# VHH binders against Abasic site processing protein HMCES (HMCES): the designs that were tried, part 26

Target 1, 269 residues: Abasic site processing protein HMCES (HMCES), of Homo sapiens (Human) (q96fz2)
Amino acid sequence: CGRTSCHLPRDVLTRACAYQDRRGQQRLPEWRDPDKYCPSYNKSPQSNSPVLLSRLHFEKDADSSERIIAPMRWGLVPSWFKESDPSKLQFNTTNCRSDTVMEKRSFKVPLGKGRRCVVLADGFYEWQRCQGTNQRQPYFIYFPQIKTEKSGSIGAADSPENWEKVWDNWRLLTMAGIFDCWEPPEGGDVLYSYTIITVDSCKGLSDIHHRMPAILDGEEAVSKWLDFGEVSTQEALKLIHPTENITFHAVSSVVNNSRNNTPECLAPV

## First folded at step 1 (VHH)

Design oh7 (framework vhh_ozoralizumab_d1)
Fold by ESMFold2-Fast, scan of step 1:
Structure oh7 (fold): chain B 269 residues (1-269), chain A 122 residues (1-122)
Amino acid sequence: as target 1 above (269 residues)
Amino acid sequence: EVQLVESGGGLVQPGGSLRLSCAASGFTFSSYWMYWVRQAPGKGLEWVSEISSSGSSTKYPDSVKGRFTISRDNAKNTLYLQMNSLRPEDTAVYYCARYDSSELYGPYFDYRGQGTLVTVSS
């Protein structure tokens, strides 16, 4: 997973993340750095994406089941990184393989600190290899959506008014992530950055790509992944596995260029 | 070629002081975090201190904190370790080392010098 869509306006995104805390109280996540959120149909590594994380990461003695939503850089910069420029990092941290996560210091250390997050997206893109050519077919991959007369389907949204109806009740994709906090050695703002944990693809996606993000399907899985105050690393890692509860459709090559940021990127072909 | 050359080691009495120097060449010294590490007879490598590329950030383990001070002169490509209140347990070969950001596991340095021997004894 190297490309996503996360285009919802901030207020729509916030409502889509409504949740219950441990006490059963209905809540919306509280924003940190909301001005850093940049909606896009075509988000690549090094851009910022919204993630959910426990309030306890920011407030001593906070209820660990309460959630913050914050934009973070895609591409984890480890806290121990000692260069002044994150671009000097000599290895790719866009994704983290589930099978080696406890072996790699860049991921093991933040996991030990409870730095688990849920990466939010409309869905993600993958490119299917086509035999006999160097061309690949892109697909948009997302949770099955509840169909209503008001919301419609993506294929039926050919005007701005109809597109609003599709997205008002969209179920966001919730991917398991690990984040870290890097303090520039020469001073400056703390950088929050994340990686997406990857697993073997499920049967339904095997013809498109051999890997998929670790998707947290439902509020119970999301809550357990985020709640580092009550759920140990060992228990949280049991949530990391392929899921079959996913759907997809082919999209046009418009999405190939990350500079293209229009609804056409995820429209069915 | 990357070279790190330590100097300044010697024999000192307990409670004495020494200043170690490391001359760096073959790379852009001002772009790297630097370490001092040591190895006592029959023991493994022990981290002694680290310093950021500009010199503004330093760290020490509790065993030397308050007694040792790391510093650097980027114009001269030189790393220093000022050692005060020396103890017999500080006896070791001291190495200057360059941080390796590509290494996922320790030790987090890719080059070190030949070392300089520090003996603290009466």
Scores: ipSAE 0.000, ipTM 0.194, lowest interface PAE 14.9, mean pLDDT 85
Fold by OpenDDE, second read of step 2:
Order: sequence, then C-alpha cells, then structure tokens
Structure oh7 (fold): chain B 269 residues (1-269), chain A 122 residues (1-122)
Amino acid sequence: as target 1 above (269 residues)
Amino acid sequence: EVQLVESGGGLVQPGGSLRLSCAASGFTFSSYWMYWVRQAPGKGLEWVSEISSSGSSTKYPDSVKGRFTISRDNAKNTLYLQMNSLRPEDTAVYYCARYDSSELYGPYFDYRGQGTLVTVSS
C-alpha cells in the first residue's frame, strides 16, 4: 500500500470512529495533535494520517480499551535512529510484511512494546498492470458501503448533497499498523510514525495486485488490535490475514500524481 | 547487510557530463531491479532511471530521456548512470535504490545509498 485517501473533515472523521469501551459505553476518540491532521484524497508516504491507538500509551493506568486518535507520519522511524533527519533512513518502512514482522528489528521492537495502531482511510489505491503495456490502471479499494435507499453508489452521487450524505455515513477502512516514537537527537518534539502491515491479497483483489493491507474488519478486530494491555502480541497477530470483504472501482490517472488532491482521485471512471 | 554506495558526483558546467557508480553488496545484485533516484533541494524524491535485473530493459522519465543512460555490471555488482547534457535543474543528490519486492506503484524502494551530490552550475 503506497497511497490512501483520508479526506473527511475532522468532526466527521471523529464521529466515524465512534466506539464502545469495555464497559459498553459509547465514546468518541480524543484527539492528540489535531492540528497535524491534513485531509487529502491522495495521501502518500511521509505524510501525516490519523491513526487510532490505546489511551494507555499516553496515560498511566488508563483503560486500555479507550481510544485516542492522532495524526502520525506514514513511514515508521525507529526509536533507535540516530540521524537528525528522518528522511535519511535508508530502508523503506512504509509497509511491514506480515510474514517477516518478527524478523525486522524496526517492527519487532515497537510491536513487542504494544505499539499497535489502526490506520484510518477512506480507502487505498492500487495499480493493476495492463497486459502488453507499461501502463497501469489505478483502483480505489474500500469497505463495502451500506446502501441506504438514498445513498447511491459512490458513482451515483450526481449532486453535492448526495455526495455529502455518502461521506457522512462512510465506513472507514481500518488497517493494522505498528507505530514508534522517535526523539530527535538535537531535541524537539517526539515524532510518532507508523507502518502498515501487508498480507497476500485476497482472491477478489489478486488480479489487481498481489499484496494488500492487513484490514481489521469489525469492532472486535479493531479493539483487540488496539488493546495491547489485554491482548498479547501473539494473539493480536492472529488478526492479520487477507479479507474478502472489500470492494473496488477503477479511477482516473489523476491519482498518479501525488500532488493532486481532488475528488477526481477516487471518482469512478 | 545490504549496502549501496554511490560515487562520481561533483560540480559540472551546463552541457557537461558525469558518470555515477553504485557499488552493491550484501544481496544478490543480479536478482533485483535497480533505480537511480534524485532529490533536489526542497523537492521530493524523483526516479530518473530504471533497469531490469538482467539489464535488458531500461526506462526513463521524460525529464532525462535521451540524456541519461542506466547500465549495470552484474559480475561487478555495480550500477551506473551516464549523465550527458546536464542542466541546472539536474542539480540534486543522486541515490542508488533497490526495487521493493512488493512491486508497488511508484516505484518504491526498500534500500538506497547515502547518495552523491551532483551540482550543475555555470
């Protein structure tokens, strides 16, 4: 996964992340560093995206089932990194393969510390190789959305009003991630950054691309992944597998340019 | 340990030429697609050349097409970039990069060197 969409306004995003704690109480996640949230139809590595994580990471003795939402840098910067500039990292940390997660120090160490997060997105983009050409067709991949009688397919949002309704009730894609905290050697703010865990593609997606993000489908999976206080690493890793519960549509080449940030990026062609 | 070490950068006048080299170690060099990428001051990373594992296929963006030539010597574990007709806009740190096995659209890389500075100025 090298491109996502996360364009919802902060308030809408927050509501979309409503959850029940272990006591069954309905809650909204509290924001950490909300000013770092930058909505975009075209999120690339090194940009900030919102993730969910357990409150226990920030507050001693907190209920580990409570959730915080925080923008973090896409591309994990390990805590042991000693250079002054994260861009000097010489290996790619945009993704973590599920089969080698325990072999890579950069991912194993923070995972062992319980630094699990859920990366939020409208969906992610992937490119299908066209036979006989060097051209690739981009696709937008996301959770199936509940068709409300009035909510036409993303493609049928013929009116701005309909479009807003679609996004107000949009089910966000929830991807399994690992985050780390890096303290700059020269001082300054702690950098929070994440990697997305990837798995082999499901059958439905296999013709488009052979790899996909590890998607946590449902509140139980999301809760277990986040709750590092009650759920062990070994148990959490059982949640990491391909899912068939996805849909996709072809989009225009507009998304190919990471600088393009318009609704056309995810619009059906 | 995977290592990529670039060399050959320097100061050159517009219209001049440079040849960059990248020494690879710690992996089976001949099994990987390799790239040259560059980063200009204040700009993002840009790929400037692609070469297949065998060296039989090469690709260039329009910005450098006809001016740059990528090649490799698998026996020497070395990647090359011949840069001709250099322009001021070619000023950047140039990196040797190994193609990511995930085959993401980009291209994406799992390893890159420390880079070598190329400055094109009158």
Scores: ipSAE 0.006, ipTM 0.280, lowest interface PAE 9.2, mean pLDDT 89

Design oh8 (framework vhh_ozoralizumab_d1)
Fold by OpenDDE, second read of step 2:
Structure oh8 (fold): chain B 269 residues (1-269), chain A 122 residues (1-122)
Amino acid sequence: as target 1 above (269 residues)
Amino acid sequence: EVQLVESGGGLVQPGGSLRLSCAASGFTFSSYWMYWVRQAPGKGLEWVSEISSSGSSTKYPDSVKGRFTISRDNAKNTLYLQMNSLRPEDTAVYYCAKGDYWSEGYTAFDIRGQGTLVTVSS
């Protein structure tokens, strides 16, 4: 996974992240650093994206079932990194393979500390190799959305009003991530950054791409992944597997350029 | 522990040849795509060769195509880079890299070795 969409307004995004805590109380996640949230139809590594994480990471003795939402840098910067510039990392941390997560210090250490997060997105992009050409067809991949009587395919929103309704009720893609905290050697703000865990693709996506993000499907999976206080690393890792509960459509080549940030990126062709 | 150890670098004259080796340990070598990358002084990391898990597929950038050959011996857990017709612009630290995944526009590497210095100079 090297490209995502996360374009919802902050308020809509927050509402979409409504949850029940351990006591069954309906809650909205509290924002940390809301000003760092930058909506975009075309999110690339090194950009900031919103993630969910347990409140216990920030507050001692907090209920670990409570959720915080925070923009973090895509591409995990390990806490032990000694250079002044994260761009000097010598290995790619955009993704973490599920089969080797425990073999890599950069992922194993923060995971062992309970630094699990849920990366939020409208969906993610993948490119299918076209036979006989060097051209690749991009696809937008996302959770199946509940068909409202009027909600045709994302492409059928004939009116701005209908489009807004579609996004107001959009089920966000919830991807399993690991985050870390890095303190710059020269001082400054602590950098929070994340990696997306990847797995082999489900059968439905296998023709498009051989790998997919580890998707946490449902509130239980999301809650267990986040609750590092009550759920062990071993138990959490059981949640990491391919899912068939995914849909996709072909999109235009507009998304190929990471600088393009328009609705055309995820529009069906 | 996953380890990659490069060897075979050195000083060579333009037009000369070198063969680099990379010894892999700590993972199932035969299951992963492997890469050679290089970093010249003051420049970024450059991909210079790709080989599939079985060795049946190889790829090169135009900068080294026809001059460099990547190969592997899975029984020995070793990756090779044969470099022919070396040029001064090939001067760099060469790294063996374990593949993670490929995405549009970039390749993700899991780990790389400490590198071996190749200097091409008259």
Scores: ipSAE 0.009, ipTM 0.235, lowest interface PAE 10.9, mean pLDDT 88
Fold by ESMFold2-Fast, scan of step 1:
Structure oh8 (fold): chain B 269 residues (1-269), chain A 122 residues (1-122)
Amino acid sequence: as target 1 above (269 residues)
Amino acid sequence: EVQLVESGGGLVQPGGSLRLSCAASGFTFSSYWMYWVRQAPGKGLEWVSEISSSGSSTKYPDSVKGRFTISRDNAKNTLYLQMNSLRPEDTAVYYCAKGDYWSEGYTAFDIRGQGTLVTVSS
């Protein structure tokens, strides 16, 4: 997973993340650094994306079931990184393999500190290798959506202007992530950055790509992954597995260029 | 199949003490927050105490704070409520409840057992 869409305006995104805390109280996640959130149909590594994480990471004695939403850099910069420029990191930390996560220092250390997050997206993109050519077919991959009488489904939309109605109740994709905190050696603001955990593709995606992000399907899985105050690393890792509850459609090559940020990036072709 | 079985209730005089137990089965007890809730005759359900899955965090309403203590033994899948300085207004059926992150509100609990009756009277 190397490209996502997360285009909802901040207020719409916040409402889409409504949740219940451990006492059953309805809540919206509280924002940190909301001005760093940049909606886009075409998010690449090194850009900022919104993630959910436990309030306990920021407030001692906070209820670990309460959630913060914060923009984080995609591409985990380990806390021990010595260079002044994160872009000079010699390792690709965009994704973290589930089968080796406890063997890689860059991931094992923050995971041991409970630095688990849920990465939010409209969906993600993958490129299918086409036989007999160097061209690849991009696909937009997302949770199955409930059709409304007013909006219809994204796959049934007649034109791009009708899709704005489908976003009102869009079920966001919730991917398991690990984050870390890096303090620049020259001084400056702490950098929060994340990686997306990956697993083997499910049967439904096997013809598109051999790997997929670890998707947390439903509020119980999301809550347990975030709640590092009550759920151990070992228990949380049991939530990391392929899921079949996904759908997809082919999209145009417009998405190939990460500078393109229009609804056409996820439009069915 | 989630099962919760409460015990330890009885008749006690004002100022007395009781310890309630809840035996849990059918789910990973150590992964869930647990609650004690009570229902006095003719009244609604009232939250009494809560405890985190590890046991490190507990909370109480002012009505019982300082008198009741919630605890758990994750190795035995058992939840406890130690009740001291009991008052007539503590008379109620006491239920243990499993937490669920998708409950409809803080008074909505997964109550499975028959409860245990606590009567505080002379």
Scores: ipSAE 0.000, ipTM 0.098, lowest interface PAE 21.6, mean pLDDT 83

Design pa1 (framework vhh_8pnl_2)
Fold by ESMFold2-Fast, scan of step 1:
Formats: C-alpha cells, structure tokens, sequence
Structure pa1 (fold): chain B 269 residues (1-269), chain A 118 residues (1-118)
C-alpha cells in the first residue's frame, strides 16, 4: 500500500468515525491538530493522513477506549533516528510486513509501547501489471458500501451520479498501523509518523497485487487494535490477517501522478 | 513472467573490476526497489546494496566505497559496479525485487557467480 484517497471534508470524516466507547456511549473522536488535515484523492508517502488512536496516549487516566483523531506523517520515523532530516532515513517505512514486525527494531519498539493506530482512508490504490506492456492498470480498493437511496451495495456498475452522493454515508477503510514519535535533534516540534501493516493478499485481490494492508473489519477489531490499555500486543496481533470483505474497480491513469488531486482519480472507468 | 536474470559474473584477480547486470523479464521494473545479495559457500545470504524506485541507495559496510548500485528503468535493468575486488567478495550474487519497498523481496534471480583469486 503506497497510495490512498482520503478526501472527505473534516466534518464528514469526523461523523464517519462515530463510535461507541466501552460503556456503550456514542462518541465522535476528538481532533488534535485539525488544521494539518488536508483532504486528497491521491495521498502518497510523506504526506499527512488522519489516524485514530487511544486517548490514553495523551492523558494518563483517560478511558483507553476513547478515541483521538490526528494527522500523522505516512512513513514511520523511528524515535532513535539521529539525523535532522527525516527524508534521509535509509529504510522505507511506508509499510511494515506482518511476518517480520516483531523482528524489526523500528516497528517492534513502538508496538511494545502500545503505539497502535488505525489509518483512515476512503480506500487505497494498487497497480496491476498488464501482460505484454509496461502500462499498469490502477485499481481503487475499498470496503463494500451500502447505497442510501436503494437497498443494496454500491459497486463499479453504478452510475457516476450515484458515486457523487455516496460520500455522506461512506464506510471508511480502517487499516492497522503502528506509529512513533520523533524529536528533532536540534529542537522543534515532535513528529508523529506511522506505517501501515501489510499481509498477503486475499483471493479476491490476488490478481491485482500479492500484498494488501491489514484491514480491521468492523468496530470490534478496530476497538481491540486501538485499546492498548486493555489489549496486549500479542492479542492485538491476532487481528492482523487478510480479509475477503473488500471490493474494487479500475480507475484511469490520472491517479499515477500523485500531484493529481481530483475526483477523476477514483472514478470508475 | 516476472523473472530476474543475473549476468556478468566471472573470475577476476584481486584488485580487478566486474559489472553485474540483472534484467527484468516481466514486470514494471521502475516501481520496484531493487537489491543485490550475495551468498558465500556455507554462509547465509547477505545484503550487498539496495536502490529504491526513487534512486536512494544503501550499502553494506564491507562494500562501501568499492561497489556502486544503479538502475536503468528504460532498459528494466539493475547494475552493480564492483571495483577493488577482494577474495572475500567471492560468492554467488543474487538480484531481488521489492514492490512495496517493505524489505520483503517478491522476486529473486537464480544468481551469477563471482570468483576473486590469483
């Protein structure tokens, strides 16, 4: 996973993250640094994306089931990084393989500190190799959506007009992430950055790409991943596996250039 | 489809040079981080050099200043320029490709042998 869409206006995104705490009370996540949220149809590594994390990371006695939403840099900068420029990091930390997460220092250390987050997106993009050509076919991959106007799911066969209206009730993709906090050696603001955990593709995506993000399907999985106060690292890692509850459609090559940020990036072709 | 083929290995005297090539035979080369690994008899495979799709490079300490990794996306080919070769560089050299750049290599070549001796 190296490209996502997260274009919802802040208010719509916040409502899409409505949840129930441990006591069953309906809540909206509380924002940190909301001004750093930049909606885009075409998010690349090193840009900021919204993540959910437990309130307990910021407040000692907080209920660990309560959620904060915060923009974080995509591309984890380990707390031990000694240079002044994060772009100088020799390792690419955009993704983290589930099978080696406990072996790599950059991920094992923050995971041991409970620094689990849920990365939010409309969906993610992957590029399928086309036989006999250098051209790759991009796909937009996302949770199955329920059509508000009619009984049933929205899909690739639906008209573009139906896609324009779906965003008010869009089910956001929820990907398992690990974050860390880095303090610049010469001073400055603490940098919060994350990586997306990856797993082998499910059968439904195997023809597009052999890897996929670890998707947390449903509120039970999301709650357990976030709740580092009650759920141990070992228990949380049981949530990391491929999922079949995913859909996709082909999109135009407009998405290939990360500077393009228009609805055309995810429109069906 | 999706095969890597190494070439350029051979016998060379200490202090000599070799240029290894790795040709992509079936995937979009420019999207992959590429690496050279080596394996000496009786030892584990070890990373020699790596180059990302954006041309950032990493080198093992034992080859810094002597080896240079590069790529030609138009030719779908990876190179390793090896200078000042030492007997300790004797090994089978493997090409590897990593699409997500997550250090989990998707494709491996069959290897090309480098022997450094008098």
Amino acid sequence: as target 1 above (269 residues)
Amino acid sequence: QGQLVESGGGLVQPGGSLRLSCADAGFTFSDYAMAWYRQAPGKERELVARITSGDSTNYADFVKGRFTISRDNAKSTLYLQMNSLKPEDTAMYYCAADYYDEWGYDYWGQGTRVTVSA
Scores: ipSAE 0.000, ipTM 0.218, lowest interface PAE 11.8, mean pLDDT 84

Design pa2 (framework vhh_8pnl_2)
Fold by ESMFold2-Fast, scan of step 1:
Structure pa2 (fold): chain B 269 residues (1-269), chain A 117 residues (1-117)
Amino acid sequence: as target 1 above (269 residues)
Amino acid sequence: QGQLVESGGGLVQPGGSLRLSCADAGFTFSDYAMAWYRQAPGKERELVARITSGDSTNYADFVKGRFTISRDNAKSTLYLQMNSLKPEDTAMYYCAAEDYWSDYEYWGQGTRVTVSA
């Protein structure tokens, strides 16, 4: 996963993340640094994206089942990184392979601290490779959506009002992530950054790409991944596996240029 | 090894120039960050230059102003233009593509650059 869409306005995104805490109380996640959230149809590594994480990361003795939503940099910068410029990392930390996560120091250390997060997106993009050509076919990949009388479908959207309806009750993609906190050596604000855990692709995606993000399908999986106060690293890692509960459609080459940020990026062709 | 193939290395006198290429006909890398590394005998492999999918570049201090990294996505080719070559630039030069799906890097087999009289 190297490109996502996360375009919902902040209030719509917040409502889409409604949840129940351990006591059964219905809640909305509380924002940290909401001004740093930049909606986009075309988010690339090194940009900020919203993630969910446990309130216990910020408040001693907080209920670990309560959730914060915060923008974080995509591309994990380890807490031990000594250079002043994060782009000087020699390794790609945009993604983290599930099969080697406990072998890589960059990921093992934050996992040991319970630094698990859920990365939010409308969906993600992937490019189908074709042998002997320079062009690839991009696809937008997302959870199957429930159709209601008030909601539309992406394929039927043909006006601004209809596009608004497509996003009513949109089920956000929830991807398993690991984050870390880095203090710049020369001072400045603490940088929160994340990586998306990846697994082998499911059968439905194998013709598009051989890898996929580890998707947390449903509130039980999301809750267990986030709750580092009650769920050990070993137990949480049991949630990391391919899922078949996804759908996709081909999109135009407009998405190829990460500077393009319009609804055309995810519209079916 | 894998699918990346370097070319353009050779013997050149101090102050000379070489242009390295890294390509594979079946591999497109418009979505990958690409890099050149080098390894001199008895030394560790070190980063020479890197170019992101968005064309941002960074260079090791020892080559700034002398080397230029570039990419041609239509030709699926990465380049390294090396000017004002010095004897200490003598090394095996490798290209690498960073897979955004993992920490994995695809490596070529290398091309040798020798700078001597």
Scores: ipSAE 0.000, ipTM 0.165, lowest interface PAE 13.7, mean pLDDT 84

Design pa3 (from pa1 with A97T Y99E D101Y E102G W103D G104S; framework vhh_8pnl_2)
Fold by ESMFold2-Fast, scan of step 1:
Structure pa3 (fold): chain B 269 residues (1-269), chain A 118 residues (1-118)
Amino acid sequence: as target 1 above (269 residues)
Amino acid sequence: QGQLVESGGGLVQPGGSLRLSCADAGFTFSDYAMAWYRQAPGKERELVARITSGDSTNYADFVKGRFTISRDNAKSTLYLQMNSLKPEDTAMYYCATDEYYGDSYDYWGQGTRVTVSA
């Protein structure tokens, strides 16, 4: 996973993240740096994406089940990085493999500090390699969405005419992430950056790509991943596995260029 | 289901040369950056060289001036020309698509073995 869509306006995105804290109280996540959120149909590494994380990371004695939403840089910069420019990091930290996450210092250290986050997206893109050709087919991959009685079928939901109508109740994709905090050696603002954990693809996606993000399917999984005050690293890692609860459709090659940021990027073809 | 296949490894004496090839089948070769990696016994995997779709190249310091990475998009083939080989170049060599996330560096084949010894 190295390309996503996250285009919802801030208020719609916030409402899509409504949740219950540990006491059963309904809440909306509180924003940190909301001005840094930039909606886009075509987000690449090094751009900012909204993530959910526990309020306890920012406030001592906060209820660890309460959530903050904050934009973070995609591409984890480890706290120990000594250069002045994060783009000079020799390692690619856009994703981290679930099978080696506890072996890699860049990921093991922030995990030990409870720095787990949930990366939010409308969905993600993958490019299918086609046997016997040099062409790749892009797909938009996302949670199954609820449909009104009038939409009737999956084909109706996939048409461009109906896509604008589904965003008001869109179920956001919730991907397991790890974040870290980097303090520039020459001074300046702390950089919050994240990586997406990846797993082997599920059977439903195996014909498109061999890897997929670790998707947290449902509020129980999301809550346990975020709640580092009550859920240990080892317990949280049990949530990291492929899921079959996913759907997709082919999209046009316009998505290939990350500079293209239009609804055409995810429209069915 | 496309795959990368490495070839061209072998046994060579110090100071010799080898040309490694990596053929891709079933994906858009010209659109992807490509890389060569190596892993010696008892050592960590390391990047040797990369080349973008636009032919910009980047080399690890330990091979700079001795190795040359190149591509032939018409043949969907990546090359690594290795000159002035040293015993410390002994390793299994892998080619990979140089995509923008870490697990995209998964190797597509078994690699090709390069042994440099007298």
Scores: ipSAE 0.000, ipTM 0.186, lowest interface PAE 12.7, mean pLDDT 82

Design pa4 (framework vhh_8pnl_2)
Fold by ESMFold2-Fast, scan of step 1:
Structure pa4 (fold): chain B 269 residues (1-269), chain A 117 residues (1-117)
Amino acid sequence: as target 1 above (269 residues)
Amino acid sequence: QGQLVESGGGLVQPGGSLRLSCADAGFTFSDYAMAWYRQAPGKERELVARITSGDSTNYADFVKGRFTISRDNAKSTLYLQMNSLKPEDTAMYYCAAGEDYLYEDYWGQGTRVTVSA
């Protein structure tokens, strides 16, 4: 997973993340650095994306079931990185393979500190290789959405009014991530950055791509992944597996260029 | 003891050249990033150059334009071509291999480079 859409306005995104804490109280996640959230239909590595993480990471003795939402850099920068410019990192940390996560210290160390996050997106893009051609077919991949009188479906949404209705009740894709914190050697703000854990593709996606992000399907899985105060690393890793609860449709080549940031990027062809 | 073995160090005059080699004595480089570090007397060890398995390179500012890092995966050997050497380049040079960019997992014992008239 190397491209996502996360275009919802901040208020709509926040409401889409409504949740219950351990005591059953309904809550909205509290924002950190909301001004760094940049909505886009076409997010690439090194850009910021919103993630959910436990409040306990920021506040001593906080309830670990309470959630913060924060923009983080896509592409994990290790706490020990000594160059001044994170873009000079020699390794691709956009994704982290589930089968080697406990073997690689770049991921094992932050995981041991409970630095689990849930990466939010409208969905993600993958490029299918077509037989006998140099062209690849892009697909937009996302949770099945509930069709309502108000929301409509993406296939039917060809106007601004219909686009707004589609997104009012959109179920965000929730991907398992690991984050770390890096302090620039020359001083400055702490950089929070993340990687998306990947697994083998489910049967439904195997014809498009051989890998998929580890998707946390439902609030129980999301809560357990985030709650590092109550759920051990060993127990949390049991949540990391392929899911069949996913849908997709082909999209135009407009999405190929990450500078294109329009609804056409995810519209069915 | 380390599994990486450096060679090619020696005494050279200012403006001269040396080529350092680092050979794998029992494992393969193909999935590892490789790096050259150096440590001058009384100073901490510092990164000189790094190369990924895909041949992407990164250099310390003090060697840019003078040093070239390269790898030969078929021979499991890392190289550092050092040109226009300066007295300030005098140091023990170490090669390192890491599966994880946070840490170098394997270190050689070093090869000494002395630049003097």
Scores: ipSAE 0.000, ipTM 0.146, lowest interface PAE 13.5, mean pLDDT 83

Design pa5 (from pa1 with D98Y Y99D Y100S D101E E102W W103D G104T Y105P; framework vhh_8pnl_2)
Fold by ESMFold2-Fast, scan of step 1:
Structure pa5 (fold): chain B 269 residues (1-269), chain A 118 residues (1-118)
Amino acid sequence: as target 1 above (269 residues)
Amino acid sequence: QGQLVESGGGLVQPGGSLRLSCADAGFTFSDYAMAWYRQAPGKERELVARITSGDSTNYADFVKGRFTISRDNAKSTLYLQMNSLKPEDTAMYYCAAYDSEWDTPDYWGQGTRVTVSA
């Protein structure tokens, strides 16, 4: 996974993240650095994306089931990185393989500290090799959606007009991430950055791409992944597996250039 | 057909130069970290050079100052410029792409042979 859409206005995004804490109280996540949130139909590595994480990471003695929402840099910069410029990191930390996450120092260390987060997106993009052409076919991949309270799920066969009306009730894609905190050696603000955990593709996506993000399907999975105060690393990693509860449709090549940031990037073709 | 296709290998004399190319057949090339590996007969495959999506480079000690890795995202092509070639550089050279860190590359080419001898 190396390209997402997260275009919802901040207030719509916040309402889409409504949740219940351990006591059953309805809550909205509290923002950190909300002005750093930049909606886009076409987010690439090194840009900021919103993530959910436990309040306990910021406040000693906080209820670990309460959530913060914060923009973080996509592309994990390990806490031990010694150079002044994070762009000089010698390896790609955009994604982290689930099968080797406990073997890689860059991921094992923050995971051991409970630095689990949920990466939010409208959906993600993948490029399919097309038999008979030299061009790739991009696809937008997302949770099944319900257009209204009384309607059925949204699908690829739906008319273009229906896609203009879906965003107010959009079910955000919730991907398992690991984050770390890097303190610049010459001083300055702490950099929060994340990686998306990847797994083998499910059967439904195998013709598009052989890997997929680890998707946390539903509030129970999301809450267990975030709650590092009550859920051990070993238990949390049981949540990391392919999911079939996903849908997709082909999109135009407009999305190929990460500088393009328009609704055409995710509209069905 | 192939995801990564190497070219540019051949026979050269010691002190000569070669430029290897690796064409990525239409991936979103700029999103990937890329690398060149090599494997000499009877040896394990070893990392020669790596380049991140942000163009940061890393080289094995045995090629520093002689080899240069670069990428052209517009052409979806990775390069390895090899100068001052030595008989010890004789190997099959493989192009590789990562969608994750520190692991064995996720995508491999078929390799291109480099022979350094008279």
Scores: ipSAE 0.012, ipTM 0.342, lowest interface PAE 8.9, mean pLDDT 84

